Miniprotein binders against Protein EXORDIUM-like 6 (EXL6). Designs and how they scored, part 10

Target 1, 305 residues: Protein EXORDIUM-like 6 (EXL6), of Arabidopsis thaliana (Mouse-ear cress) (q9m8t8)
Amino acid sequence: REPPSQIPNGTLDLSLLWYGQFTPTQKERVHDFIESLNFDAKEGLDPKVSAWWKVVESYQERFEVKDIYRQKKSNRTVAPRIKVKVVRSYVDEKMKYGKELTMGNGEKLVETAIGNMSKVVPVVLLSAQVRAHGVGFCDGTCQHNALAKIKGQKEPRRYIMVSNPEVECPGECAWPFHTADKGPRGMTYQPASGEVGADALVIQLATGLADLATNPDLTKSLFKSETTPYNDDVKKNHESSSMYIVDPATKCTRVFGSGAFPGFTGRIRVDPITGGAFNSHGINHLKFLIPSIWDPKTKSCWTPM
Below, E stands for the ipSAE of ESMFold2; O stands for the ipSAE of OpenDDE; V2 stands for 0.75 times the mean of E and O plus 0.25 times the DockQ between their complexes.

## First folded at step 4 (miniprotein)

Design f4 (from b4 with A41M; at its last look DockQ between E and O 0.61; V2 from the best seeds 0.00; counts 0 for: pae O 2.0 > 1.5, pTM E .695 < .8)
Fold by ESMFold2, look of step 4:
Structure f4 (fold): chain B 305 residues (1-305), chain A 87 residues (1-87)
Amino acid sequence: as target 1 above (305 residues)
Amino acid sequence: SPEELKEEIYFLEIMIKYLEELVRWAEELGDPELIKFAERMLEMLEKLIKELEEALKKGDPEKAKEKLEELKKRIEELRKKLEELKE
């Protein structure tokens, strides 16, 4: 009956490194998507980017209701809120480590994104000028959610790395905004922003953020409150949404709506005025195409529509 | 909402136009794999149009109903054409 005195919450502080040259649209699109994650629009247009993020939050549903409601006994759990904020943006248009990435200079990019901040998630955004194949892009992966060894630190740091795929591998990492290079090529669509690179970056970042935020290794860094109880143990019955699935958004690559199959996005929408394809709404009535997330309860991809 | 339905109907229209072109290429090339892909897409569009028809029965505007009826006719033509090509 009574509202909880403390709703579990977490903070995901992002430190962005913009490596190379990006258009204003690319920068704005990424920032607008991030802002949309925790923004519930009053207009009531569905599907919402924030509803998609609530699915991600549900993977951290390990807080037992009895620990929140002091006057009640309950075995039910509740998902925390995870607030995503950009706390730093650093721009390196000169590309001090060059245009061809290796594991070594990739780690230097992560160090640069971290800067002097101990509790951020570094996000490295690579411009279309960068060849990222040497660090594993365009060879089965389109974004990284990984660990990097940082010189002078004993513990590795978790990071996200995304790349504008317009030049290097648009057929692998910019579909459906570019013809696919493997399997049934299927139909392509216009990006809602007007730029393939901008909307592809959003898909990659959304995938990386979902994979990162569902990972229990980040639980302590996401939730600063020491008074909020948290249950790390896996129940004998693994049917709950709190069961960890490795990289659940990556597992649903190229699925954007219900009924998807190779060559077909699934059910999405197209704006008849702009021609832009989308499956969700964010801030300022902006429209985004975002990935699906593997749902362990249904053993299928949860789709925005 | 009416706005959401218009955007979904436009998606369906774009998909039908794509499928019509795909079927023309399948007919010219005689490619059985292209025919199978077109059939799979047509099945999904038939499902989607049924879902939209049910939504429209809940009092949506006449313009959307008219457009959906046109698209349904085009889907039926595609079904007939694909069955002819399999012969």
Scores: ipSAE 0.535, ipTM 0.820, lowest interface PAE 1.6, mean pLDDT 81
Fold by OpenDDE base, look of step 4:
Formats: C-alpha cells, sequence, structure tokens
Structure f4 (fold): chain B 305 residues (1-305), chain A 87 residues (1-87)
C-alpha cells in the first residue's frame, strides 16, 4: 500500500469546564478565540490568529516522528493541521469544591471535564472568584498543561487549566491590561474586549493551548494510526533533541510583538476608539492579543507582528 | 488603510508617552538598564515613524501628517533628554 501522500490532520476536541461565575463577555471571548484558530478566511485583516496557530502546527514537523518522515521524501513537508473544536461545555457556577482549590480538588475538576469522553482534552477554566494558589497559580503563572491520572484509565490524560487573574493576581497575570507587580513599570493597555478578565483569560488559554499542541505527547495521540505503533522510544529521542523546547509559549511570556523588552509588549496595535490592544484578528474581525511562540531555530520569540 | 493609519498613529502616541515616563523614571533612579530600555524604544519609534512616512507618501492624509510632525518633535526632545542622562 502506497504510504499516504499527506499526513492526516489532527483534531483537538476540547471539553470545557467553567468553574465559577463567568461573564458573557468572558465566555464569548474564549469561544471566539478558539473558533479563530482554524479560521483561514482569505478575506480579512492581518495578522490573523490562524496564522499564529499555523506556527504552533509547524512544531509537528520538528518532531522527527520517524513515521512522518517515512512518508514521501517530498521536498515540501506540509505540517499537519490541528483542528480545534469545543465538543463539550460544562458550567459549575456553584463551585462544588469551593472557592479555594486544593491540588486534590483540581484533579477532580479535570475528571469532571473529561466525563465519559475518552478522547477529549479537558480545559478547566477558573473564574475570578476562585482562589487558585492551591493549584499553583499566582506564583509566576496562571495557566498550565499537565498530565493527570484518571481513575479507570491506563494512560494519563493531558489537560489545560487556566485562571482568570483579574481579582487574585492581576499584576502577575493580567499584564498588559494591568500594571505589573514585578519588574519595571510597564505600559498598560485597554483590553480589546473591554474586560480585563476576558482578554487575560484568552492569553492564558492561548499559552496553554500552544504549549499543549507543541508537546510531543500530542503528536502521539493525534496521529496514532492503528497501523503504526508509536514506539515509546520516540519520546526519548525527542527530549534529547536540541530543537525540542518545552512550553514554547510560556517561554515567551509577556512578548506580544517585535522589539519586546521588560515593560514593553513589543510592536502591537491599539484601537484608537476603544484603546484596546491587539496583535491579531480572529473571526468576524475580532481583535485579539495573543502570546508569542519560541522558535528554536532562531532562538527568539516569534510574534504575529 | 486610513483605519490602519489611525491605529499606528495612536500606538506611536502611546509609546511616546510611555517613553517620556520611562525617561523620567530613569532620571530619578539612575538605573542604566532603564536608559537602555529607553534607547531601544526610541530606536523602535524612529523606525516606525519612517515606515509611517513612507506609507503617507502613498495616501497623503493631511491630518496624519500634522500628527506625525508633532510626534517627531516629541521624539527629538526625548532623544536630547536621553543624551543628557548619559553624561
Amino acid sequence: as target 1 above (305 residues)
Amino acid sequence: SPEELKEEIYFLEIMIKYLEELVRWAEELGDPELIKFAERMLEMLEKLIKELEEALKKGDPEKAKEKLEELKKRIEELRKKLEELKE
């Protein structure tokens, strides 16, 4: 059988758990952002969120998946696409585990997000009302992707957890929409959505998604064909590759445009009417501010602008 | 586009305001790192202004030209201040 000429596209099916009370703007902004990832409209303003996501997708090429290279020596390696879809959305406004989360409760949230779905990526969103220090937030980060052992499942499941920092630690996680607590006094902008929490949440989510999608484990899960057993040995080789960087979006935290330095986002755009900062366009010409991604080849943060 | 031009001008204005503040802060604290940051920002601003000027040659919005001239003056003042801080 002729090897398939094209690497099959992968799909990330997201199961969202909204823990706490979220504003309509926050929910809409998250959904709009996710939908923007694969929105490749020919018509529209540049730069695009989808272009940013294409850079994320390009990381798949760097992971010498022996199986991907065994396909056609065609000089043009087309990176597989990663389609992102929300397949489930669950809201817990009552916050079953309370406002103060422990690590144990965090794991339970992940389980809740997974539910009975075996092939979903759980995304746990914590509202501004939640105190997330117990799960490791507001100490340098407000998002993480990790592996969780789920009861009844043999393999650990990768999840994303993000927090709205607007109340608990805006100075740490809401820049540039809030003054930074540490470092030089930075420039501050208005959020394009009009809500600090909404745009800050999107930054965290974007970071988490990018880090997750560039993780070698994802490649194994997305492109596991029934016919090609992914040898566990491939993981070891990828970690040793000088080109492999863990969490490339996290590495480029607070870089939003070219020429960025402490206190300055880099070159971005600002809406003169709203004062909203953005560096990309999504669906329906929505304006987003999204993080940069580390490029191991250039040893620099790639920016939309 | 006219809209993009407005956005760019507005961004430049914000950057200049911040640079002004940064220069003041550098002066107060005497931190050489802040001076370096200010210099980098100034260089970026100058580059952006040049790009804007080139864009304006194609579209000729009079109001944008006036604003650009104002911004250039402010940048020049900041350059002078930064030079003084290095002495």
Scores: ipSAE 0.185, ipTM 0.631, lowest interface PAE 2.0, mean pLDDT 85
ESMFold2 (binder alone), look of step 4: mean pLDDT 81; pTM 0.757

Design f5 (from b4 with L22F; at its last look DockQ between E and O 0.24; V2 from the best seeds 0.00; counts 0 for: pae E 2.1 > 1.5, pTM E .686 < .8)
Fold by ESMFold2, look of step 4:
Structure f5 (fold): chain B 305 residues (1-305), chain A 87 residues (1-87)
Amino acid sequence: as target 1 above (305 residues)
Amino acid sequence: SPEELKEEIYFLEIMIKYLEEFVRWAEELGDPELIKFAERALEMLEKLIKELEEALKKGDPEKAKEKLEELKKRIEELRKKLEELKE
């Protein structure tokens, strides 16, 4: 039997800017998580970080929920793979713009992460030393998947910004590794890495990457892959509107497993060696706690466990 | 297996513990939307405990059955509390 038609694979090239001082654990944890996205070893334990990423890859299709249009049908096509790669890592331990960032200095950090690379996604990581409220953290927001105006460019650039929240807003952005700032406050877990900031950064980065990869405007501009064209015998192109999945990981904030509700992560596991909470496995037998992803078909969060 | 059933009962106990805390918090705020959320979570717990009761009929770990009966009583108390708060 012939296999289904292969869809060309895409790539996401990340340019990391580490602003401020980070521990080796924090840097290694982020790099290990990124490497785990495309690591599918058969002998590894489930659930896998790569299986979670395959769910993200599957959301590159546009979903329409209107009943009059048969918007999803059984097809032989498969979603393209997205290979995530770090192509640059730049460190600014001296914090050129100081510890208190403004929106303008935040844009300059994005420019620095881009450099002269036209096809990268800049990822700005702010250390715990940085007061990030001036760039929009800690007021309902724990990571950015946003647009920045870049000097000399007419089109804005998509970026991810994450901030180690362990000093500024741990109850908002490091939960469950710190007591929650709102709602019931009984639940906490230990981070699998041993560092609150390291595992909080992974949650934030995972959220930002999932939201970025599912954004149709960004994915059309960043991916070099080609997908099977939409082909529907219904006159959908002339009679319908479309609904896109916007920020599907952010929509599932604080949901880490099935059965989650305010104050409860949902079903997750605890590593018997480290005591750390996790819901997925990556490279080198590492364990990660990663966010859930909104599933528009079920109108609920898809959970790693 | 006995270990898989033990893991399921453990997570059910954790869910009940934090739902009890959520209900106390919702009562303090007096928010009827939080009470509705708690009811949906309790319905999920009631479904899970029924599934575990059926799985335990195939096994014979008396300690696990005793623990499940304890958790069932806590779920019943939550049901009573939620009905009082809706009034």
Scores: ipSAE 0.435, ipTM 0.782, lowest interface PAE 2.1, mean pLDDT 79
Fold by OpenDDE base, look of step 4:
Structure f5 (fold): chain B 305 residues (1-305), chain A 87 residues (1-87)
Amino acid sequence: as target 1 above (305 residues)
Amino acid sequence: SPEELKEEIYFLEIMIKYLEEFVRWAEELGDPELIKFAERALEMLEKLIKELEEALKKGDPEKAKEKLEELKKRIEELRKKLEELKE
C-alpha cells in the first residue's frame, strides 16, 4: 500500500468547563478566539490568529515522528494541521467546590471537564471569583497544561487550566491591560474586547493551547494510527533534542510584538477609537492580542507583528 | 489603508509616551540596562516613523503628516534626554 501522500490532520476536541460566573463578553471572547484558530479566510486584515496557529502547527514537523518522515522522502514536508473545536461546554456557576480551590479540587474539575468523553482535551476556566492560588496560580503564571490521572483510565490525560486574573492578581497576569506589579512602569493598554478579564483570559488560554499543541505527547495522541505503534523510545530522543523546547508560548510570556523588552509589549496595534491593543485578527475582523511563540531555530520569540 | 494608518499613528504616540516614562524611570534608577532598552525603543520608533513616511508618500493624509512631525519632535527630545543620561 502506497504510504498516504499527506499527513493526516489532527483534531483537538476541547471540552470546556466554566467554573464560576463569567460575563457574556468573556465567554464570547473565548469562543471567538478558538474559532479564529482555523479561520483561514483569504480576505481580511493581517496579521491573523490563524497564521499564529500555523506556527504552532509547524512544531509538529520538528518532532521527528519517525513514522511521518518515513512516509514521504519528498523535500516539502507539509506540517499537519491541527483543527480545534469545542465539543462540549459545561458551566458551573455555583462553584461546587467553592471559591478557594485546592489541588484536589482542581483534579476533580478536570474530571468533570472530561466527563464520559475519552478523546477530549479538558479546558478548565476559572472565573475572577475563584481564588486559584491553591492550584498554583498567581505565582508567576495563570495558566498551565499538565497531565492528570483520571480514575478508570490507564493513561493520564492532558488538560489546560486557566484563570481570569482580573481580581486576584491583575498585576501579574493581566499585563498589558493592567499595570504590572514588577518591572518598569509603562503605559497600559485597553483590552480590545473592552473587558480586562476577557482579553487576559484569552492570553492565558492561547498560551496554554500553544504549549499543549507543541507538546510531543499531543503528536502521539493526534496521529496515532492503529497500524503504527508509537515507540515510547521516540519520546526520550525528542527530549534530548536541542530543538525541543517545552512550553514555547510560556517562554515568550509578555512578548506580543517585535522589539519587546521589560515593560514594553513590542510592536502592536492600537485601535484609535477604543484604545484596544491587538496584534492579530480573528473571525469577523475581531481584534486579539495573542502571545509570541519561541522559535528554537532562531532562538527568539516569533511574533505576529 | 486609512484605518491602518490611524492605528499606526496612535501606536506611535502611545509608544512615545511610554518611552518618556521609561526614560524617567531609567534616570531615577540609574540602571544602564534600562538605558539600553530605551535606546532600542528609540531605534524602533525611528524605524516605524520611516515606514510611516513611506506609506504617506503613497497617499494624501495631511493630518497624518502633521501628527508625524509632532511625533518627530518628541522623539528628538527623548534622544536628547537619553544622551544626557549617558553622561
Scores: ipSAE 0.468, ipTM 0.780, lowest interface PAE 1.0, mean pLDDT 86
ESMFold2 (binder alone), look of step 4: mean pLDDT 81; pTM 0.754

Design f6 (from b4 with L48W; at its last look DockQ between E and O 0.66; V2 from the best seeds 0.00; counts 0 for: pTM E .687 < .8)
Fold by OpenDDE base, look of step 4:
Structure f6 (fold): chain B 305 residues (1-305), chain A 87 residues (1-87)
Amino acid sequence: as target 1 above (305 residues)
Amino acid sequence: SPEELKEEIYFLEIMIKYLEELVRWAEELGDPELIKFAERALEMLEKWIKELEEALKKGDPEKAKEKLEELKKRIEELRKKLEELKE
């Protein structure tokens, strides 16, 4: 049987846990952003969120898919697509574990997000009401992807946790929609959504998703086919490669356009009516500001603009 | 599109305002790093304005042209100030 000419597309099924009270705008903005990742409309304004996601997808080709294709002697390899879907959304407005989270409670939130679903990626969103210092936020970051050992499961599960920083640490995690508390004062813009927390949350989520989707561990989970054996040795070799970097979106934090430097976002667009800053378009012409992604080949941050 | 042009112009305006502030800060703090940032930003602005001008030749409204000229003037003023700070 001729080896399949194309690696099958992967799917990231997201299970969202909304911990705390979120505004309708915040919820809508997150959902709209996620839906925008795979929205490849021929018609529309550039740059697109989907184009940004294609860059994320290209990492699979660079590190893992390339080896798979080398084995198949195929000279033309198209990077597999990663479809992202929300398959579950759970809201805990009462905050079962309180406003102040501990690491232990954080793990429980991940468990809650997973529920009984074995193949989902849990995404835990913490509202502005939550104090997330206990889980490592507001100390240089307001998002992370990590592995959690889940009771009853043999393999650790990768999860994303993000926090709305608008109250707890806006100067650290809400730039450029809030003045920065460290470094240059920096440029500030209005959020395109009209709500700082919503747009800041999307930046964090985008960073987390990009970092997760570019992680080699994802390939094992997404492309488990009987026909394409995942070689653990290949993974180790790639991790040691100078071309492999961990968390490429985090590496390009606070870079939103070409020419960025401390305090300056780089070239972006601003809506003259709302003052909202953006660098990409999603579904229904929605305007988003999304982070850049490190390109190991050029040793620079790739930006939509 | 006309809308895209407006968005670009507005961004440039915001950037110029920021640079004006940056130059003031550099002057007040005497931080050479801020001066370098300002210089870099100025170069980028000039480049982007040129690109915008080329785009305007293809169908831009008169109002956009006027605004662009205003921005150029402000950029020139910033350049002069930066040169003074280096002395």
Scores: ipSAE 0.519, ipTM 0.804, lowest interface PAE 0.9, mean pLDDT 87
Fold by ESMFold2, look of step 4:
Structure f6 (fold): chain B 305 residues (1-305), chain A 87 residues (1-87)
Amino acid sequence: as target 1 above (305 residues)
Amino acid sequence: SPEELKEEIYFLEIMIKYLEELVRWAEELGDPELIKFAERALEMLEKWIKELEEALKKGDPEKAKEKLEELKKRIEELRKKLEELKE
């Protein structure tokens, strides 16, 4: 029998807050990366950003082929597809809450990114002018995937916060585009966009999105109100073959290709025309350097190449 | 593809250039951690060079083979230098 034409699908709606001043390259780079997650062109060059995103989606394997096609003797699974969309952008170039973040004004930024929308994931992007140490950046942490309590809401809201690290902690959070702060002198490469801040933001955002998309609480929210081959409300306690894992991209910080070790990116590519380092391809022939994803079965990082 | 091969060879060239500078500084400073790092990186490059050589035997351009042979010789020189620095 033929497979059904309908597959499980969800949408991850992002609401961006651009806090501070960003270059056009930084804004375009983030936008292009997000679009590249959904862009699965058959004629494109490998490795693809969309293929990387499919690995993230595979950690959400919620449906087995035998259940969808009513067949026996099959244990194949069908991973859900998650479309990532920017549904709104807020810009605060004047930095209403100042350049020094605390937990208090950090929460106000998340509230601003949410606005009056109940079903978005707020993404706060901090410009290089912002000092984010007070909310936990630059002390082993280069991006946040966290919960915030929002006034008037019973449930806390999941958010992503990223920061252009060029000023505050480039040696910690902009590697490999900047020399690392500690340990053996590491390899450095040129950013494919031409701007350290732009490509560092992409690495941080990719990490945050992968960690967020594999979070069990969000996964349940993404699929409860959508049409699927199986109604998950009716099939309560039907166990998917998928494994929920916590923060799989953060577990592979600084791993960009096979053979990586501290200070060494692993196997990647360099564009002979631009000199930019990359391990994946997106829309418009753009090239990105994106993080690896922890594979709990092999107890190692899955690498783009 | 031919384009992918050029990008991989360029990566190797950039990596080798970096390691050549790193080894020069390791000799000047005498830093054993820098020497250890260079050895680990060089081992990976040697393995990837072999993989690319095998791929080139399957009908890849002669120009790429010449470039890869050049890089292989530079890796051999780095290996010899690292052995000298260890003892």
Scores: ipSAE 0.594, ipTM 0.840, lowest interface PAE 1.3, mean pLDDT 80
ESMFold2 (binder alone), look of step 4: mean pLDDT 82; pTM 0.761

Design p1 (from b4 with A55L K65I K67L)
Amino acid sequence: SPEELKEEIYFLEIMIKYLEELVRWAEELGDPELIKFAERALEMLEKLIKELEELLKKGDPEKAIELLEELKKRIEELRKKLEELKE
ESMFold2 (binder alone), alone request of step 4: mean pLDDT 71; pTM 0.590

Design p10 (from b4 with K65I L71A K72L R79L)
Amino acid sequence: SPEELKEEIYFLEIMIKYLEELVRWAEELGDPELIKFAERALEMLEKLIKELEEALKKGDPEKAIEKLEEALKRIEELLKKLEELKE
ESMFold2 (binder alone), alone request of step 4: mean pLDDT 77; pTM 0.678

Design p11 (from b4 with E13A V23I E46A A55L K65I K67L K72A R74L)
Amino acid sequence: SPEELKEEIYFLAIMIKYLEELIRWAEELGDPELIKFAERALEMLAKLIKELEELLKKGDPEKAIELLEELAKLIEELRKKLEELKE
ESMFold2 (binder alone), alone request of step 4: mean pLDDT 67; pTM 0.508

Design p12 (from b4 with I49V A64L L71F L82F)
Amino acid sequence: SPEELKEEIYFLEIMIKYLEELVRWAEELGDPELIKFAERALEMLEKLVKELEEALKKGDPEKLKEKLEEFKKRIEELRKKFEELKE
ESMFold2 (binder alone), alone request of step 4: mean pLDDT 70; pTM 0.550

Design p2 (from b4 with E13A E46A K72A R74L)
Amino acid sequence: SPEELKEEIYFLAIMIKYLEELVRWAEELGDPELIKFAERALEMLAKLIKELEEALKKGDPEKAKEKLEELAKLIEELRKKLEELKE
ESMFold2 (binder alone), alone request of step 4: mean pLDDT 71; pTM 0.574

Design p3 (from b4 with I9L V23I A26L L68I)
Amino acid sequence: SPEELKEELYFLEIMIKYLEELIRWLEELGDPELIKFAERALEMLEKLIKELEEALKKGDPEKAKEKIEELKKRIEELRKKLEELKE
ESMFold2 (binder alone), alone request of step 4: mean pLDDT 76; pTM 0.676

Design p4
Amino acid sequence: SPEELKEEIYFLEIMIKYLEELVRWAEELGDPELIKFAERALEMLEKLIKELEEALKELKGTGDPEVEEAKEKLEELKKRIEELRKKLEELKE
ESMFold2 (binder alone), alone request of step 4: mean pLDDT 82; pTM 0.774

Design p5
Amino acid sequence: SPEELKEEIYFLEIMIKYLEELVRWAEELGDPELIKFAERALEMLEKLIKELEEALKGDPEKAKEKLEELKKRIEELRKKLEELKE
ESMFold2 (binder alone), alone request of step 4: mean pLDDT 78; pTM 0.694

Design p9 (from b4 with K63T E66R K67L L71A K73R R74L L78A R79L K80R K81L L82A E87K)
Amino acid sequence: SPEELKEEIYFLEIMIKYLEELVRWAEELGDPELIKFAERALEMLEKLIKELEEALKKGDPETAKRLLEEAKRLIEEALRLAEELKK
ESMFold2 (binder alone), alone request of step 4: mean pLDDT 76; pTM 0.668

Design q1
Amino acid sequence: SPEELKEEIYFLAIMIKYLAELVRWAKELGDPELIKFAERALEMLAKLIKELLEALKKGDYETAIKKLEELAKLIEELKRALDEARSLGNEELVKRAEEALRKLAELIERLKEELKS
ESMFold2 (binder alone), alone request of step 4: mean pLDDT 67; pTM 0.610

Design q2 (from q1 with A13E L53E I65K L107K)
Amino acid sequence: SPEELKEEIYFLEIMIKYLAELVRWAKELGDPELIKFAERALEMLAKLIKELEEALKKGDYETAKKKLEELAKLIEELKRALDEARSLGNEELVKRAEEALRKLAEKIERLKEELKS
ESMFold2 (binder alone), alone request of step 4: mean pLDDT 66; pTM 0.575

Design q3 (from q1 with A38L A64L A85L A97L)
Amino acid sequence: SPEELKEEIYFLAIMIKYLAELVRWAKELGDPELIKFLERALEMLAKLIKELLEALKKGDYETLIKKLEELAKLIEELKRALDELRSLGNEELVKRLEEALRKLAELIERLKEELKS
ESMFold2 (binder alone), alone request of step 4: mean pLDDT 75; pTM 0.710

Design q4 (from q1 with D60N Y61P T63E N90D E91K)
Amino acid sequence: SPEELKEEIYFLAIMIKYLAELVRWAKELGDPELIKFAERALEMLAKLIKELLEALKKGNPEEAIKKLEELAKLIEELKRALDEARSLGDKELVKRAEEALRKLAELIERLKEELKS
ESMFold2 (binder alone), alone request of step 4: mean pLDDT 67; pTM 0.602

Design q5 (from q1, 39 letters changed)
Amino acid sequence: SPEELKEEIYFLAIMIKYLAELVRWAKELGDPELIKFAERALEMLAKLIKELLEALKKGDREQALEILDRMAEAVRQLLEILDRAKEMGDTELIEQARRVLEEFARAIDELRERLEA
ESMFold2 (binder alone), alone request of step 4: mean pLDDT 80; pTM 0.783

Design q6 (from q5 with A13E L53E L65K A107K)
Amino acid sequence: SPEELKEEIYFLEIMIKYLAELVRWAKELGDPELIKFAERALEMLAKLIKELEEALKKGDREQAKEILDRMAEAVRQLLEILDRAKEMGDTELIEQARRVLEEFARKIDELRERLEA
ESMFold2 (binder alone), alone request of step 4: mean pLDDT 75; pTM 0.739

Design r1
Amino acid sequence: SEELVKRLEEALRKLAELIERLLEALKSGDPEEAIEEIYFLAIMIKYLAELVRWAKELGDPELIKFAERALEMLAKLIKELLEALKKGDYETAIKKLEELAKLIEELKRALDELRS
ESMFold2 (binder alone), alone request of step 4: mean pLDDT 82; pTM 0.812

Design r2 (from r1 with A34L I35K)
Amino acid sequence: SEELVKRLEEALRKLAELIERLLEALKSGDPEELKEEIYFLAIMIKYLAELVRWAKELGDPELIKFAERALEMLAKLIKELLEALKKGDYETAIKKLEELAKLIEELKRALDELRS
ESMFold2 (binder alone), alone request of step 4: mean pLDDT 83; pTM 0.818

Design r3 (from r1, 35 letters changed)
Amino acid sequence: STELIEQLRRVLEEFARAIDELLEALEKGDPEEAIEEIYFLAIMIKYLAELVRWAKELGDPELIKFAERALEMLAKLIKELLEALKKGDREQALEILDRMAEAVRQLLEILDRLKE
ESMFold2 (binder alone), alone request of step 4: mean pLDDT 86; pTM 0.850

